# Designs tried in a protein design chat: VH-VL binders against Protein broad-minded (TBC1D32). Part 7

Target 1, 124 residues: Protein broad-minded (TBC1D32), of Homo sapiens (Human) (q96nh3r1119to1242)
Amino acid sequence: GIHPVYFCSTHYIEMLLKAELPLVFSAFHMSGFAPSQICLQWITQCFWNYLDWIEICHYIATCVFLGPDYQVYICIAVFKHLQQDILQHTQTQDLQVFLKEEALHGFRVSDYFEYMEILEQNYR

## First folded at step 14 (VH-VL; from g1 with heavy chain I102L)

Design j5
Fold by OpenDDE, fold request of step 15:
Structure j5 (fold): chain C 124 residues (1-124), chain A 121 residues (1-121), chain B 106 residues (1-106)
Amino acid sequence: as target 1 above (124 residues)
Amino acid sequence: QLQLQESGPGLVKPSETLSLTCTVSGGSISSSNYYWSWIRQPPGKGLEWIGSIYYKGWTYYNPSLKSRVTISVDTSKNQFSLKLSSVTAADTAVYYCARLPLYGSYYFDYWGQGTLVTVSS
Amino acid sequence: EIVLTQSPATLSLSPGERATLSCRASQSVSSYLAWYQQKPGQAPRLLIYDASNRATGIPARFSGSGSGTDFTLTISSLEPEDFAVYYCQQYSRWLTFGGGTKVEIK
């Protein structure tokens, strides 16, 4: 089963993604799987094998010092980072494989601090 | 004022490719707010989503038809098209083109009148 | 794949009566559900979206309710023009339709 904390986070992710990245949100629905499935995989694995060690440390530190809600904000930031790739992979119809198996190349938590602060301000 | 109109042959032979075009009038297909979709309905049966396309060319297909379906868009003509390959009698249906909003709710708010396509030798 | 089961298959009623149509999903679709009306020889017409929101121009006698797996379309008082086939459609994962409910005159 899914822990209640993760369950609440999945609903929060769905809400934020719908509002912030509607094209990405539609890509998931039209491709037959939920964005929360991908986010839950990232979060439960602590982004292991998706981010390098430095970024994993940044992720953990951010959640510890700024609050657990930042695990959701980071997921949204990752989707924002991947937006163009996500939409391109809808053409090849391998979006699920792409998101589940590919590393998050080029993503830096620090690049999205301002964006995450805006998310917190608007959705907390 | 928005209108969608299907066009194409009403008869297709087995194993050939079904080709249809939807012409949109009273509005631009180059809208960031909508998908453009194909839905079919076999005689006396229910509705089946075939696929949808964004004006930038991003496509989404029903997995049951994915291997045989190609949807394309021509923004210069304000049209989008459907190709269904290797057709059989099971592909006989009324084919509808429709508009589908993109942001959060994915229903079909505008429909064409539909065109019957019969697969027969 | 999410399967939508509509019941009953046929509903026989008289004008002025209340119609209650059910749509059940094989798994949760949250509120991502729409209802359509289709008359013979015509394309479907959108009635309800997001489970409970009436589309533009739809009379107040049409209402939708439900969330998760169980949804209901209600016609408070049937008009002669309301006798048709009604379909539900989910847009949580891909797009699928129910088998339809035919509302016919008694």
Scores: ipSAE 0.844, ipTM 0.929, lowest interface PAE 0.6, mean pLDDT 94
Fold by ESMFold2, look of step 15:
Structure j5 (fold): chain C 124 residues (1-124), chain A 121 residues (1-121), chain B 106 residues (1-106)
Amino acid sequence: as target 1 above (124 residues)
Amino acid sequence: QLQLQESGPGLVKPSETLSLTCTVSGGSISSSNYYWSWIRQPPGKGLEWIGSIYYKGWTYYNPSLKSRVTISVDTSKNQFSLKLSSVTAADTAVYYCARLPLYGSYYFDYWGQGTLVTVSS
Amino acid sequence: EIVLTQSPATLSLSPGERATLSCRASQSVSSYLAWYQQKPGQAPRLLIYDASNRATGIPARFSGSGSGTDFTLTISSLEPEDFAVYYCQQYSRWLTFGGGTKVEIK
């Protein structure tokens, strides 16, 4: 119905994360959080308040010119970038607090273009 | 063939610490593909997940129990352990150790036979 | 915490009948739902995972369906060995079990 893109994006986020980063996927669910929850927040806000302005522009341009499924590939790239930090922080603090307040500093969309092209090839 | 076996005291006094060990045989606890878990079942009642541990020492606990639970792993002995502090009669249950695959479907595929732990004065 | 409510608590049926067991989640669990069978004195055995996939060695008379909040386990024709307690388990947020449905001889 009215939200087919976000429903498909939720399913797609879960599917890709399960396939690409299974230990991160399990850490989220074993900690009581669905990874799609934070990803949908990031996507619908265009990473507003999470990334520097220039990186938000890179995100928007990538999605406009390469396709809306790149919203999901960027989320998977963020989790790949943060994998070790996510796994360690599930031991010491609330994962939501970490992802909302500390996590995305240093992430650059351009560092992951090759990886996202591979995701496109394998899953699109 | 993979087997899990629980061991530990069957009787624990109130306010003390329940301590159990699970010995894994026929496979390695150091596998990157599994969590190692504790589940309990009070007599005549349903099942409750207590927590799980990855072989590197990363733990995940049921939020209702987490303040009293410690799960640890000893890879050199192929064992993992449960400590539940400040027990009461409500902690009387059959305690199972179980394996939980990381395949993205988090069901328990191998179970120990279970051991009854009674909390009584 | 996601609460799983199984109904009915007991289901009294005869061999050869169809059993329909319900599991309702307090929040959506997508398809992250498993079903177990447990006989007295034994550990649970996995029947169904991801809502509808039969585990290895489980007979075709067992089937699962549903997604989101409402799930069903169906046993198309009860055999004598099927009289047991059945539990659902979700793995969307932490791991929780339902209260169980006892399938007993009428």
Scores: ipSAE 0.459, ipTM 0.804, lowest interface PAE 2.4, mean pLDDT 87
Fold by OpenDDE, look of step 15:
Structure j5 (fold): chain C 124 residues (1-124), chain A 121 residues (1-121), chain B 106 residues (1-106)
Amino acid sequence: as target 1 above (124 residues)
Amino acid sequence: QLQLQESGPGLVKPSETLSLTCTVSGGSISSSNYYWSWIRQPPGKGLEWIGSIYYKGWTYYNPSLKSRVTISVDTSKNQFSLKLSSVTAADTAVYYCARLPLYGSYYFDYWGQGTLVTVSS
Amino acid sequence: EIVLTQSPATLSLSPGERATLSCRASQSVSSYLAWYQQKPGQAPRLLIYDASNRATGIPARFSGSGSGTDFTLTISSLEPEDFAVYYCQQYSRWLTFGGGTKVEIK
């Protein structure tokens, strides 16, 4: 079975993604895999294979000081950052490979603080 | 009221390409809220999603048919089309075009009446 | 691929009786499930979406329930026009349909 904490997190991720980035949400479903699976991989690895050390530190600091919910908000922010790439990779059905194997080039946690604050205000 | 209508040849020879067009009326295909989809149903059997297209040309295909399927959209004509290459008798089916809302729930709310396409020599 | 198994294949009932149709998914589809009704020579008609939401214009006698892998469509009291084939459809991963349940008159 799915752990209750994990279940709640995955549900929360999907809810937010559906609301904030409906085309991305749709792209995942229509491409045959769940966005929460990608988020889980990112979070579990602390973005080690995806972000540089500075951004990993920003990620950790954000979650520690602002709360664990920011793990979800950062995932949503990353999806927002990758929105165009995600949509471009849906047709070739290599979205999963793209998200699992490629680094998050150009993503900076600090660039999305305002966005994440808005998410917190709207969904926390 | 929104209406979808399939059109195309009802008979296709094996190894040829099945080609159908769906004409949408009573609404614009250039809507950000919908995918436009093809579904087929072999005689006496169930339903199979073939693929969907967004008005910007983004396509999503059933993996089992991806290699043979091409869906296109013509916003100027308010139409979208299906091409299925290398057909066999297994591709004999009633082909439906349908609308698929983008509300986070991907059901088919409007359907065409369907058109029978028979693959036979 | 998520496989939807519908049971029974055929359901023979009389008007006024309660119909219970099952749709089982090979893996969890959360609540991303729809039900359709199809009469001979017609396109499918949407009945239920998101497992339990009745589509516009659908009579109250139709109801959907379930989540995860087990779903049920219930027709509380069959009307003559309800004898048809019913399909479930998931939209968790790609789009797939069940094999259908034929509700026929006894």
Scores: ipSAE 0.721, ipTM 0.895, lowest interface PAE 0.7, mean pLDDT 94

## First folded at step 16 (VH-VL)

Design m4 (from g1 with heavy chain Y103E)
Fold by OpenDDE, look of step 17:
Structure m4 (fold): chain C 124 residues (1-124), chain A 121 residues (1-121), chain B 106 residues (1-106)
Amino acid sequence: as target 1 above (124 residues)
Amino acid sequence: QLQLQESGPGLVKPSETLSLTCTVSGGSISSSNYYWSWIRQPPGKGLEWIGSIYYKGWTYYNPSLKSRVTISVDTSKNQFSLKLSSVTAADTAVYYCARLPIEGSYYFDYWGQGTLVTVSS
Amino acid sequence: EIVLTQSPATLSLSPGERATLSCRASQSVSSYLAWYQQKPGQAPRLLIYDASNRATGIPARFSGSGSGTDFTLTISSLEPEDFAVYYCQQYSRWLTFGGGTKVEIK
């Protein structure tokens, strides 16, 4: 079974993504897999295979200092960063492979601090 | 009032390509809030989602039909189309076009009247 | 693929009676479930979305409930125009429909 903490996180991810990025959310469901599955993979691996060391440190620091819910906010921010790529890869029908195998090029946690603060204010 | 209307040949030979067009009126297909979808229903059977398209051309297909399905959109004509290749008798069905809102709830709120396509030699 | 199983296949009732239709998913679809009504020669009509939200213009006698894998459509008191085939549809993974339940007059 899935630990309650992870369950709550997945549900929260789904809810936020649905609200914030409905087109991206649709891309997942219409492609046959849940965005929370990708997020859980990122979170479980601490983005080790997806972000460079500096950004991983930023991720960890953010979660430690601002709260564990920022794990979700960062995932949403990543989806926002990847929005165009996600939609492009739905057309090429390799969205799942793209999200599971490709690094998050160009994503900087610091670029999304303001966005994540807005998420916190609206959803915390 | 939004209306969808299917059009195309009602008879297709086996191994040929089924081609249908859905004409949308009373609303623009170039809306960011909707997918445009094809659903079919074999006689006396249930419903099967074929695929959906966004006005920018992004498509989503039913995995069971993915290899044979092509959906396209023509914003200038306010239409979107379905092509189903290598048809067999199993593809005989009433084909519906429908609108699918993009709001996290993917139901079909507007439907065409449907058009029967029979695959026969 | 998520398979939706509807039961019963046929439901024979009289006007004024309560109809209870079941839709069971092979795996959890959360609340991502819709119900449709289809009459002969017509396209399906949306009744319920998100398991329990009644669509615009749908009479109050129609109600939906459930989450996860078990869902129910209830018609509190059947009207003559309610005799039709009812389909459930999930939108958790791709889009799939149930096999339908025919509500026929006894």
Scores: ipSAE 0.635, ipTM 0.874, lowest interface PAE 0.9, mean pLDDT 94
Fold by ESMFold2, look of step 17:
Structure m4 (fold): chain C 124 residues (1-124), chain A 121 residues (1-121), chain B 106 residues (1-106)
Amino acid sequence: as target 1 above (124 residues)
Amino acid sequence: QLQLQESGPGLVKPSETLSLTCTVSGGSISSSNYYWSWIRQPPGKGLEWIGSIYYKGWTYYNPSLKSRVTISVDTSKNQFSLKLSSVTAADTAVYYCARLPIEGSYYFDYWGQGTLVTVSS
Amino acid sequence: EIVLTQSPATLSLSPGERATLSCRASQSVSSYLAWYQQKPGQAPRLLIYDASNRATGIPARFSGSGSGTDFTLTISSLEPEDFAVYYCQQYSRWLTFGGGTKVEIK
């Protein structure tokens, strides 16, 4: 695929997280963990070890048909999906360990198409 | 006006547990907008963030202290607490409780007056 | 861990003089930096947040500047009440404070 590492800068992902998911944003900063670290891992692997095959195909198709900026919007949608898990796990374990070693259970790209369109409208 | 007040023993023996409580008045500790924090300052030295808690019980700790620190909240009493285990003379400090906004800037906007805790035999 | 180094450790000045206090971060903190004033026997008081924004009730003689790793607090003309210790604090990764700069009367 495409490796738009230049779009997953600390500033861009942080700006979107601050505006869209304030509690997730604060969890990263209070845990000393940059959002770009996990986003780079997910994007570089094309979510291979994180999503089942059907969802990897949806991810690729979304980026191909809607543009590479959707790699960032998909990451925000993943954080939205994981929001409750992220906030709950900060009580007992390091946020970095959870995000790097946990699977994206139950995440489906299609469940977040409308949300990602709204992100595009608001932040493009 | 929101006010924070630290309370607890001013003297703790080495190897024991330091315990402090912060009482919040003029506002509610049950707020989605704030963390409730502990900061300390050894005499004549600088400030050190110990940790913060969200009213639902989610905690964040300074990595250098994490193995010895427990912060808890009691929303029914409008209080949050600090426990620091296995103290030594290096833990002698003025201990402050403070409020930290979640959204926007992470600066401590309200502080208690501080309480000196001395670790000595 | 991000280390904040404040310099000088002590700044000896007279009332009416301009004070310039430096805070240097070991890695970029973007603009996530605050400045506090602390007088003996008191808790710190917020002066500046997000590197350059003055907190409510802080006089215009206090200003902050910088981004990334190099930050400055400026007091344009020192008043008697400004002789105190000043701390910087970053909130990019965890929360850490600088070692402080004491502004004392010459």
Scores: ipSAE 0.074, ipTM 0.708, lowest interface PAE 6.6, mean pLDDT 85

